# Miniprotein binders against Peroxisomal membrane associated protein 20 (pmp20), part 4

Target 1, 156 residues: Peroxisomal membrane associated protein 20 (pmp20), of Schizosaccharomyces pombe (o14313)
Amino acid sequence: MVAVGSTLPKVTLWENKPEEVVEFPSQGKFIIVGVPGAFTPPCSSQVPGYIANEKQFAAKGISGIYVVAVNDVFVTKAWKKSFDGGEQSGVHFVADWNGEFTKAFDAGFDASGLLGPLRSKRYAAVVENGKVVKVFIENEVTDVDISSADKVLSSL

## First folded at step 2 (miniprotein)

Design T1c (from T1 with V15E V17T E19V T21I E27R K33E E34A K40E)
Fold by ESMFold2-Fast, scan of step 2:
Structure T1c (fold): chain B 156 residues (1-156), chain A 93 residues (1-93)
Amino acid sequence: as target 1 above (156 residues)
Amino acid sequence: MKIRIEVRIESNGKEFTYVFIVDSPERLERLLEALMEYIEELGVDKIEVRVRADDPEKARELAELIVRILKELGFTNIRVEIRGNEIRVTAEK
């Protein structure tokens, strides 16, 4: 996985529609939540914690939360809408359409038997002023433990 | 409920594949709504939907739902195959 101290890779990502690109903040602190796939049971159990704790994260100086999946924008948009309170949430659901961010972040794995050839490992990363300052990577992509909202929030 | 949905679409001779796993009726409804928007917006010529449901009864129910959606989107020549808890639906315009 990407190491603490690494500079965030500059890769094109999308949100809401194919022509809408996402820019990570160059200043301040934010969180990236990498998930293997939209609509999967473990990912769907992990994300509500981030939505529910959005204001608590903001109180700790977090300017944004970005959920990243190797899926197209229509899928990530629909997934956000599927959560109670999701449409109203400030949490970003970001499409890593071709897996370029996941590859550059060294978070890819082969899920061909279930989700497809390239998917993201499950992790949370705290980024501050363009640098990765903390990483919470799950041993198993189906586990939601150290990358849960509660664990990440308590580390801040 | 555990449902795996694989969607293959063909638009202008190019094929795309999407895989989803949903565990609740609410998420299934939202996913299908999103797929309908996607298909309409991008002008899909051919589609194949494969679903693996919890059991054969649910598979049958889902096959009917998928067929209704595809008909609403203007697809004709819809073919359905059900094998136990697995469904394959193919459709062309």
Scores: ipSAE 0.005, ipTM 0.320, lowest interface PAE 9.9, mean pLDDT 75

Design T1d (from T1 with V17F E19T K33E E34A Y38L K40E E41R)
Fold by ESMFold2-Fast, scan of step 2:
Structure T1d (fold): chain B 156 residues (1-156), chain A 93 residues (1-93)
Amino acid sequence: as target 1 above (156 residues)
Amino acid sequence: MKIRIEVRIESNGKVFFYTFTVDSPEELERLLEALMELIERLGVDKIEVRVRADDPEKARELAELIVRILKELGFTNIRVEIRGNEIRVTAEK
């Protein structure tokens, strides 16, 4: 996985539509939540915690929350809309369609049996002023434990 | 109302697989609405939906709803196969 102290990779990500590029803030604190795939049961159980605690994260100085999946932009947008309160939420659902961010972040694994040859491990990362300051990576991609919203919020 | 859903989508020669579990009518409604938008925007050529539920009646009801949605989206070659509490729906344009 990417090490604490590393500079955040500059790669292209998309949100909402194929021509809309996402750019992470160069200043301040934000959270990146890596998930193996949109619409899967463990990922769909993890994300609501971040939506529900959005204001609490903001109170701790978090300027944004970015959920990243190796999926195309139509899938990530539809997934956001599937959550209660999701479309109204400020939580970003971003597409790492080519897996470039996941590879650069050293968070990839081979899920060829079901999801595809490159998918993201499950993690949460705290980024401050362009540098990774905390990482919460699950040992198993199906587990939602240390990368849960409650655990990450408690660390701030 | 616990329902496990597996979706296989083919769009422009690419294949995508998704699995999820729905545990309330509200979750089901939001999921179906999101899937409709996804299908419309991707230009889906073929879709396969597999449903497994704790209650076979609920699986059948969901399969019927999915068939209606697919017809509304312009799919014409729709097939439904039922094996106990597992239902498979395939559709092509």
Scores: ipSAE 0.000, ipTM 0.146, lowest interface PAE 17.9, mean pLDDT 73

Design T1e (from T1 with K14T V15Y V17T E19I L31A K33E E34Y Y38W)
Fold by ESMFold2-Fast, scan of step 2:
Structure T1e (fold): chain B 156 residues (1-156), chain A 93 residues (1-93)
Amino acid sequence: as target 1 above (156 residues)
Amino acid sequence: MKIRIEVRIESNGTYFTYIFTVDSPEELERALEYLMEWIKELGVDKIEVRVRADDPEKARELAELIVRILKELGFTNIRVEIRGNEIRVTAEK
């Protein structure tokens, strides 16, 4: 997994539509939440905490929360809409369609038995001014513990 | 209500662990729905559920709910251990 102190990789990501690219802020502090797959039980249990605590994160200086999955943009958009309050939330649901970000972040693994050849490990990362300052990576991709919203928020 | 739930599942010799914290009845209901989908999909042979709640009354209520769900999923050998506000439920098919 990417180390603390690393510069955030510049990779194209998408949100909402195939032609809408998303860029991470170059200044300020924000959260990246990597999940193995949209609509899966562990990922669907983890994300509501970030939506529910969006204002609390903002109070701690977090300018945005970006949930990243190796899925196409239609899947990530539909997943956001599937949560209560999701469509109205400022939390970004970002498609790492080609897995380029996940690979560059050294967060990829082979999930061929369940989800497909390339998927993201489960993690949360705090990025400040283009640098990774904290990383919360689960030992097992099915665990939702150290990368939960409550634990990340309590660290800020 | 603040509840920590740890679920350990064994299916054909493979172990899966799922740990999460919920803070409302709505969050708990959603988490249990997702957990039931997972158990049904994996064809689980053995499961262990550990719960830590704010108080012993909540822990006991949750243990009863978990036992009912496991019975509905076809588990027949169910054991419950209670230690204050911590509950451990183990079940096998």
Scores: ipSAE 0.000, ipTM 0.156, lowest interface PAE 16.1, mean pLDDT 75

Design T1f (from T1 with S11V K14Y V17I K33E E34M)
Fold by ESMFold2-Fast, scan of step 2:
Structure T1f (fold): chain B 156 residues (1-156), chain A 93 residues (1-93)
Amino acid sequence: as target 1 above (156 residues)
Amino acid sequence: MKIRIEVRIEVNGYVFIYEFTVDSPEELERLLEMLMEYIKELGVDKIEVRVRADDPEKARELAELIVRILKELGFTNIRVEIRGNEIRVTAEK
């Protein structure tokens, strides 16, 4: 996985539609939540915690939360809308459709039997001023434990 | 007793496979109820549930439970196959 202290990779990501690129903030503190795939039960159980605790994260100085999946932008947009309060939430759902960010972040794994040859491991990362300062990586991609919103929030 | 469960769901052309081991029919029911919430959100087109129980009579009882849950999720084309202590339930909307 990417090491603590590493500089955040600069790659193109998308949100909402194919023409809309998203850029991570260069200053401040924010969270990246890596999930293996949109619309899967473990991923769908993890994300609501981040939506529900958005204000608590903001109170801890978190300027944004970015959920990243190796999916196209139509899938990630539809997935956000599928959550109660999701469409109104400030949590970003971003598409890493070519896996470029996931590969650069060293968070890829082979899920050919389930989701495809390149998917993201399950993790949460705290980034401050362009540097990775904390990483919460699950041992099993189907587990939601140390990368849960409650665990990450408690560490801040 | 130990009950081994494999759930296969198809969403947007992808097949997702989950494996669980539970120690009672009550735990199985709770697990399936949790999965129901996710399945409703995913818009699942096809689902297959495979369960291995300790004996054939228990397998039949579990098959009936699974069928009931799938009907509550809106599946109407449900097929059940029981072979000894193994059951396979397939469903489509």
Scores: ipSAE 0.000, ipTM 0.122, lowest interface PAE 16.9, mean pLDDT 72

Design T2a (from T2 with V13I V15I E17T E30A E37R)
Fold by ESMFold2-Fast, scan of step 2:
Structure T2a (fold): chain B 156 residues (1-156), chain A 89 residues (1-89)
Amino acid sequence: as target 1 above (156 residues)
Amino acid sequence: MKIRIEVEINGFIYIFTVDSPEELERLLKALMEYIKRLGVDKIEVRVRADDPEKARELAELIVRILKELGFTNIRVEIRGNEIRVTAEK
């Protein structure tokens, strides 16, 4: 996984539609949530906690929450819409279409037996002023424990 | 046995998985020596063991290691198979 203290990789990411590029803030504090795949049961169990706690994260100085999956933008947009309150949420659902961010963040693994050759491990990362300051990476990609919203929020 | 460890040092969270108390002891001592050189006076160690009985033994081990490394204000919280140890010099 990416080392704490590292600068965020400068990689093109997408949200909502193929022509809409997402850029992480260069200042302030925000959270990146890496998930193996949109619409899978463990990932669909983890994300609601971040949506529900959006205001609590903001109270801790978090300017944004970015859920990143190695999926195309149509899939990540539809996934956001599938959650109660998802469309109204400020939580970003970001497409790492070619896995470039996941590879640069050293969070990739081979899920060929289940999801495809390159998918993201499950993690949460706290970024402040372009630097990774905390990383919560699950031992197993099917576990939702240390990278859960409650655990991350309590660490802030 | 699988033991999940989170160590928070100066705002940085290090997450490890080890499969024995001996490996945990080696890991903690290596991390503590490093932190000691940096002059950090506060640390938090969080551990999750798959065996609730083993959690108490691990808590005692962690406290012993922290005392050996000069920490004097140590707080322990054990909930089932989860351990949280906060230490200050």
Scores: ipSAE 0.000, ipTM 0.070, lowest interface PAE 24.7, mean pLDDT 73

Design T2b (from T2 with V13T Y14I V15F F16V E17T L27I E30A Y34L E37R)
Fold by ESMFold2-Fast, scan of step 2:
Structure T2b (fold): chain B 156 residues (1-156), chain A 89 residues (1-89)
Amino acid sequence: as target 1 above (156 residues)
Amino acid sequence: MKIRIEVEINGFTIFVTVDSPEELERILKALMELIKRLGVDKIEVRVRADDPEKARELAELIVRILKELGFTNIRVEIRGNEIRVTAEK
């Protein structure tokens, strides 16, 4: 997994539609939430906490929250809309379609036979001015514990 | 009624299909007792029901069983006809 102090990789990511590219802020503090797959039960229980606590994160200086999955943009957009209050939320649902970010972030694992040969581990990372300052990575991809919104928020 | 149960333990999932709430209670109690013997402090139970009303009824049953087994910190999430219950001692 990416180490504290590492610089964010510059890779192409998408949100909302195939032609809409997302770039992480080069300044300020924000959170990346890596999930193995959109619409899966553990991921669907983790994300609501970030949506519900968006204002509390902002109060702690967090300028944005980015949920990243190795899925296409149509899937990540539909997933955001599936949550109560999701469409109105400022939380970003980002498609790492070809897994380039997940690979560069050293967060990949092989989920062949269920989700595909490259999916993201479950984690939360706090990034400040382009550098990773904190990482919360689950021991198991099905666990939602240290990468939960409550745990991350309490660390800020 | 067909009820599907998923119980997550240390990264693997147990799938069970039952025909009644009574069978659910029996099987869930057996699985939870096994989990407790392994010293697990946190578990997640997922159940898919026929409809949202049945999901709520099953959530109440699951919470009751988990309390009887000694879990004190129980959280319930119902999404349509799916139930997720997380419990910690």
Scores: ipSAE 0.000, ipTM 0.056, lowest interface PAE 25.0, mean pLDDT 71

Design T2c (from T2 with V13Y E17R E23R K29E E30S Y34W)
Fold by ESMFold2-Fast, scan of step 2:
Structure T2c (fold): chain B 156 residues (1-156), chain A 89 residues (1-89)
Amino acid sequence: as target 1 above (156 residues)
Amino acid sequence: MKIRIEVEINGFYYVFRVDSPERLERLLESLMEWIKELGVDKIEVRVRADDPEKARELAELIVRILKELGFTNIRVEIRGNEIRVTAEK
């Protein structure tokens, strides 16, 4: 997994539409939540906490929350819509469909027995001014514990 | 200890692997919100425990959790250290 102190990789990512690219802020503090796959039970249990606590994260200086999955943009958009309050939320659901961000972030694993040969590990990362300042990575991709919204919010 | 969980939702199969009863409980608890929203057609839990006594204890735990999740059609197979628990609608 990427280490604390690492500079955020510059990779093209997408949100909402195939032609709509996402740019992470170069200044300020934000959170990246890496999940193995949209619509999976553990991932679907983790994300609502970030949506529900969006204002509390903002109060701690978090300018944005970006949920990243190795899925295409139609899947990540539909997944956002599937959550209660999801469409109205400012939480970003980002498609890393070719896995380039996940690979560059050293967060990839082979999920061929589950979801395919390249998926993201489960983690939350706090990024400040383009640098990773905290990482919460699950030892098991099926666990939602250390990378939960409550744990990350408590660290801020 | 090796635990494998297969979950079928609308024809899609998801396979999870955990190595402890505590991790299993966390995963099944995580499923509760998804089950309430989407429904789950079938869950199969396969365990290779450290010994037959642990296998029996774990099978009892799994059945209890699946009943709490709303499954009533639960089948249990125990063969030495190996357990298969299947729950479906």
Scores: ipSAE 0.000, ipTM 0.110, lowest interface PAE 19.1, mean pLDDT 76

Design T2d (from T2 with F12I V13E Y14F V15W F16I E30L Y34F)
Fold by ESMFold2-Fast, scan of step 2:
Structure T2d (fold): chain B 156 residues (1-156), chain A 89 residues (1-89)
Amino acid sequence: as target 1 above (156 residues)
Amino acid sequence: MKIRIEVEINGIEFWIEVDSPEELERLLKLLMEFIKELGVDKIEVRVRADDPEKARELAELIVRILKELGFTNIRVEIRGNEIRVTAEK
């Protein structure tokens, strides 16, 4: 997994539609939430906490929350809409189509037989001015503990 | 693992039995979304699990889901293997 102090990789990511590119802010503090797959039960239990606590995160100086999955934009967009208040939320649901970000972030694992050969581990990372300052990575991809919204918020 | 949940909505009791926390989460979210659509202001959920530690984890999951659905007054009572969650909007 990426080490604290690492510079955020410059990789193309997408949101909403295939033509819409997302770039992480070069200044300020924001959160990246890595999930193994959209519409899976553990991921669906983790993400709502970030949506519900969006204002609390903003009060702690967080300028944005980016949920990243190795899925296409149609899947990530539909997943956001599936959450109560998701469509109105400022939380970004970002598609890492080719897994380039997940690979560069050293957060990939082989989920062949269930989700596919490249999927993201479950984690939350706090990034400040382009540098990773905190990482909360689950030991098991099905666990939602250290990377939960409550625990990340408490660390800020 | 056997997890049993009893839900009371407007005097009607539902008994849910599942074999995993993931299955429970799916069913609970479906039920709660339906409750929200009907405009239910009060709900009581009783959870029983084989492991006290798992029961606590399930209670935390239920509280999280209820908060996400707009319930703001949530009370949790723990008695051995049984956890009772009462929520009001």
Scores: ipSAE 0.000, ipTM 0.055, lowest interface PAE 26.8, mean pLDDT 71

Design T2e (from T2 with N10D F12K V13I Y14F V15T F16Y E17T E30A)
Fold by ESMFold2-Fast, scan of step 2:
Structure T2e (fold): chain B 156 residues (1-156), chain A 89 residues (1-89)
Amino acid sequence: as target 1 above (156 residues)
Amino acid sequence: MKIRIEVEIDGKIFTYTVDSPEELERLLKALMEYIKELGVDKIEVRVRADDPEKARELAELIVRILKELGFTNIRVEIRGNEIRVTAEK
């Protein structure tokens, strides 16, 4: 997995539409939440927790929360809409169409037989001024524990 | 080893092939959280194992996971190395 102190890779990501490109902020603090895919949404915590605590994160100086999945933009947009309060949330749901970010972030794994040959591990990363300052990586992609919103928020 | 799995959810069939019981367990756990969110009250899991002994062990694993999800009416059918598990809440 990417190490603390690493610089964020510069790759193209999309949100909402195939024509809408997303770029991470070069300054300030923000959170990246990596999930295996929109096909397997978390049941009881990871993404819903970030949506519910968006204002609390902002109060701690977090300028944005970016949920990243190796999926096309139509899937990630529909997934955001599926959450209670998701459509109204400022949490970004971004598509890593070809897995370029996930590979560069060293967060990929082979999910052949389940989701496809390349999917993201489950994690949360705190980025400050272009550098990774904290990483919360789950041991298993089906676990939601150390990468939960509560754990990340309490670390800030 | 080669284990073929078919999971039927809401009329849609998902087919997978995994090489170990550990991979099967990871697959089922990932699917179960998705199934729970969809509010599914009936599911069918079909598995083909390499041999009858492994089939029995896989059936026990599948039943354990389904019970953890709150399914209370679970039926298991084993025919040689083929397993069919149906579960309802």
Scores: ipSAE 0.000, ipTM 0.099, lowest interface PAE 16.3, mean pLDDT 71

Design T2f (from T2 with V13T V15T E17T)
Fold by ESMFold2-Fast, scan of step 2:
Structure T2f (fold): chain B 156 residues (1-156), chain A 89 residues (1-89)
Amino acid sequence: as target 1 above (156 residues)
Amino acid sequence: MKIRIEVEINGFTYTFTVDSPEELERLLKELMEYIKELGVDKIEVRVRADDPEKARELAELIVRILKELGFTNIRVEIRGNEIRVTAEK
């Protein structure tokens, strides 16, 4: 996985529609939540915690929360809409369509038995001023434990 | 045994490889559980098995699962070891 102290990769990502690109902030503190796939039970159990605690994260100095999946932008947008309060939430649902960010972040794994040949491991990362300062990576991609919103929030 | 599955949801195709019919059933149920919230009433499932007999057995399993998930208008097409199932509510 990417190490603490690493510089965040510059890769094109999308949100909402194919024409809308996402750039991570170069300054400030924000969270990246990597999930293996949209609309899967473990991922769908993890994300609501980040939506529900958005204001608590902001109180800790977090300027944004970015949920990243190796999916197209229509899927990530629809997935956000599927959560209670999701469409109104400031949490970003970001499409890593071709897996470029996941590969550059060294967070890829072969999920051919579940979701396809390249998907993201489950993790949360705290980024500050363009550098990774904390990483919470699950030992098993189906587990939601150390990368959960409450565990990450408690570390801030 | 490796079973290759393609599921078309909202015009997008998801490809999986599973090692058993039991894993296939879990996977389909997991996907559909969340798709229901989007009001999706039509899906297409494509499966490739190792041989034609296993393909027929898998087609029967897929139809059963889709019926359990609330689909009532199910069409099955089998060509050799390839299965295509289109389901509507």
Scores: ipSAE 0.000, ipTM 0.124, lowest interface PAE 16.0, mean pLDDT 72

Design T2g (from T2 with E8Y V13T V15I E23K E30A Y34F)
Fold by ESMFold2-Fast, scan of step 2:
Structure T2g (fold): chain B 156 residues (1-156), chain A 89 residues (1-89)
Amino acid sequence: as target 1 above (156 residues)
Amino acid sequence: MKIRIEVYINGFTYIFEVDSPEKLERLLKALMEFIKELGVDKIEVRVRADDPEKARELAELIVRILKELGFTNIRVEIRGNEIRVTAEK
């Protein structure tokens, strides 16, 4: 998995529609939440915590929260809409369609039997001024523990 | 307050940890949707709280949720501040 001190890779990511490209901030502090798959039960239980605590994260200096999945943009947009308060939330749901970000971040694994040949491990990363400053990676992709909103927020 | 809830379904383990009543309420709502979505015939839920009374209260709530979802054979095992609930249709 990516190490603390690493710089974010510059790869194309999408949000909302196929023509809309996402750019991570080059200044300030934000969070990336990597999930194995949209609409799966453990991911659907993890993400509400980030939506619910958005203001608390902002109070700690977090300028944005980006949920990244190896899914197309229609799937990630629909997934955001499926959460209570999701459409109104400032939390970003980002499509890593070809897995380029996940590969560059060294967070990929093979889930061919269930989700697909390339999916993201479950993690949360705190990024400041383009550099990774903290990483919370689950040992098991089906576990929601150290990468939960509560654990990440308490570390800030 | 510190509560850990572990859910065992179809060979997967889902672990949740919360430290406030507000977060617990959100988790329980998500857990109900989670179980509905999977449509499973057998489930095990383990609860660990920082005190036995809170664990029992939470286990009772989980039993009510499982009954609402159609589980009819529910067993509860108590070991101090740890509770195991097994349910099947």
Scores: ipSAE 0.000, ipTM 0.077, lowest interface PAE 21.6, mean pLDDT 73

Design T2h (from T2 with V13L Y14F V15Y F16I L27M E30M)
Fold by ESMFold2-Fast, scan of step 2:
Structure T2h (fold): chain B 156 residues (1-156), chain A 89 residues (1-89)
Amino acid sequence: as target 1 above (156 residues)
Amino acid sequence: MKIRIEVEINGFLFYIEVDSPEELERMLKMLMEYIKELGVDKIEVRVRADDPEKARELAELIVRILKELGFTNIRVEIRGNEIRVTAEK
């Protein structure tokens, strides 16, 4: 349960390849989208909205969108490429391989019955100048409602 | 032993290089666990080994793993020290 007003934790995250580290912007506004697992049906239904509305988010002052999953970089890169328009999208698909970001962001849950012992809850967070300013956390990780692109965009 | 693995899933290629059959088995099992989560119906695995005999042994290992994941339509092509396995559910 990450709280509004929290400062973003400094943890190592990866994108595209094993040696490419991702750093969140220290200035401006961006979105973090937490998903329980790459390639799962609910996560695969949520992400296309963010890809499709990337320009609308930019028009609202959003400098970037970061989809974070507790998966390795090969899986998150392949998942991005699996979406129509995904490979050409500026939406970032970020690997939280050790779950360090998810744990520090207080967004972890136990999915041992399906995905493994540490996975991310489903959420969207608006970050401005290093601080969390809005959070949209789903009550059920299989639901895509308040953390959908349409709901988040309408709040901006 | 140097083994290069290329795994193609829905047109996307994963490149991995390993030094032993044991490392290959562990890595393939890890990748296959992802495939199980992804609901993938088709996969292509390409492996290059030091020699044709090792390539055959690796092909048999790969086929066993794919069968354990529920793939029933498995095709194996062995050409010298290079193998290609294509599997579909």
Scores: ipSAE 0.000, ipTM 0.084, lowest interface PAE 19.7, mean pLDDT 72

Design T2i (from T2 with F12W Y14I V15I F16V E30A Y34L L38Y)
Fold by ESMFold2-Fast, scan of step 2:
Order: sequence, then C-alpha cells, then structure tokens
Structure T2i (fold): chain B 156 residues (1-156), chain A 89 residues (1-89)
Amino acid sequence: as target 1 above (156 residues)
Amino acid sequence: MKIRIEVEINGWVIIVEVDSPEELERLLKALMELIKEYGVDKIEVRVRADDPEKARELAELIVRILKELGFTNIRVEIRGNEIRVTAEK
C-alpha cells in the first residue's frame, strides 16, 4: 500500500460520465476510500457511513470524500444512486476503470476468483496538500473495521 | 538535531533533522528493537541535510539500514536537501 508522505499519483479518473475527468484537490485535506467492488455487500455496508458523516468530516476540515473502485463510470454512478441520500450527497464516486490509480497507489490485488484480475484493497487515506498523511488499510478485503467512517473520523 | 516520530495506522513515520550520518545511524539502530517487537512492516523516514551531497550520503545510509531491518520495497525521494524514504517488507 502507498506510504504516508507519498505524493498522489497523477492518473486519469472519471465521475458521472465517460467525458468527465476527476482531479483531486492540490490544496486542503480530503479522503480517498478504496473499495474492491461496487455493489458488493462489504463495500455497500462501508460507504453509507461516509455519506451519513459527510457534515462531521467537513467540520474536521475535510473538503471532499472520494470513493474509488476499479469499475466503469456507469457502474460507479449507478452505485452512488443506489444509496439512500446518495444522489444528493457530495461524496464523489470515482471510476478507476483500468486500475491505473489503484496500481500507482500500490493498493491492487488479484481477485480473479471473484471480481477480476485487478481490484482495489479496502482502505481509507487522508490526503493533505497532495500528500498522503494517514492510511487505514484492512488486513482482509472483506473486513470493514479500521477503514470505516467512524474510525477515520475519530483519527482527525 | 530535531526528531519527530509519528505512529500512523499501518506504518511509522520518522522525521529528523540531523547534522551527521553517524547521529542518524545511531538513532535508527536504537529503534531496531521497537520495530522488531511491534512488527512494523511499513516505515517512512524523512531527513533534512545541510547540503545536497550530504543528502545523498544520508539516503544511502537509510536504505542500507532499512535493508538490514528486512525491508525490501524501498523508495527514495531527494529534493535538494530533503530526503524521504518509504519502505515495506
């Protein structure tokens, strides 16, 4: 997994539609939440905590929350809409469809038995001014513990 | 010398400003028992040197010590007088 102090990789990511490129803020503090796959049960149980606590994160100086999955943009957009309050939420659902961000962030694993040859590990990362300042990576991709919204919020 | 040690989830961050490689080497060796005892598998060392040549020497020293501690995936970044080394087992 990416080390604390690392600079965010400059990789193309997408949100909402194939033409819409996402760029992470170069200034300020924000959170990246890496999940193995949209519409999977553990990922679908983890994400609501970030939506529900969006205002509490903002109160701690968090300017944005970015949920990243190795899925295409249609899948990540539909997944956001599937959550209660998701469509109205400021939480970003970002498509890393070719896995370039996940590979550059050293968060990839081979899930060929279940989801595909390249998927993201489960993690949360706090980024400040383009640098990774905290990382919460699960030992098992099916665990939702240290990368949960409550644990990350408590660390801020 | 200025030293800051931060313990983050899944890693240790050691931030130092040192005047000599010998001082840094002594500090990192003193931390060896703690790194082994707590099973630290990810570490980041940040150092500020007096000049760019000294920075190169310190980076080489840090890499050598981290390899001795069993780290295999080591990344080095040098920007002028500042060194950042990240390592994972």
Scores: ipSAE 0.000, ipTM 0.058, lowest interface PAE 25.6, mean pLDDT 74

Design T2j (from T2 with V13R V15K E17R)
Fold by ESMFold2-Fast, scan of step 2:
Structure T2j (fold): chain B 156 residues (1-156), chain A 89 residues (1-89)
Amino acid sequence: as target 1 above (156 residues)
Amino acid sequence: MKIRIEVEINGFRYKFRVDSPEELERLLKELMEYIKELGVDKIEVRVRADDPEKARELAELIVRILKELGFTNIRVEIRGNEIRVTAEK
């Protein structure tokens, strides 16, 4: 997994539609939440906590929350809409369609038996001014524990 | 407290770790929303607790949650620290 102190990789990511590129902020503090797959039960149980606590994260200086999955933009957009308050939330649902970000972030794994050959591990990363300052990586991709919103929020 | 749970949905096994019975309740309720969307009438929940007494407590909690979610035919098997709950609508 990416180490604390690493600079964020520069790769193309998408949100909402194939023509819309998302860029991570170069200044300030924000959170990246890596999930193995949209619409899966563990990922769908993890995300509501980030949506519900968005204001609490903002109070701790977090300028944005980015949920990243190796899925296309249509899937990530539909997934955001599936949550209560999701469409109105400032939480970003980002498509790492070809897995370039996940691979560059050293967060990839082979899920061929379940989701496909390249998917993201489950993690949360705190990024400040373009540098990774804290990482919460689950031991198992189906575990929702240390990368949960309440545990990440408590660390800030 | 460390609680490991496994839920089987449509042939896929999902594993979770939670720190408390309250977190387990929240997780199961969230999972069940998706099970309802999938139209699944039968699920299996497996839990490993720290000890047999905790296992009994967790089994009672799981049964209560499943009943609240509309399951009417619930079977519980407890072997030492391990719980297996099968539920049908």
Scores: ipSAE 0.000, ipTM 0.148, lowest interface PAE 16.1, mean pLDDT 73

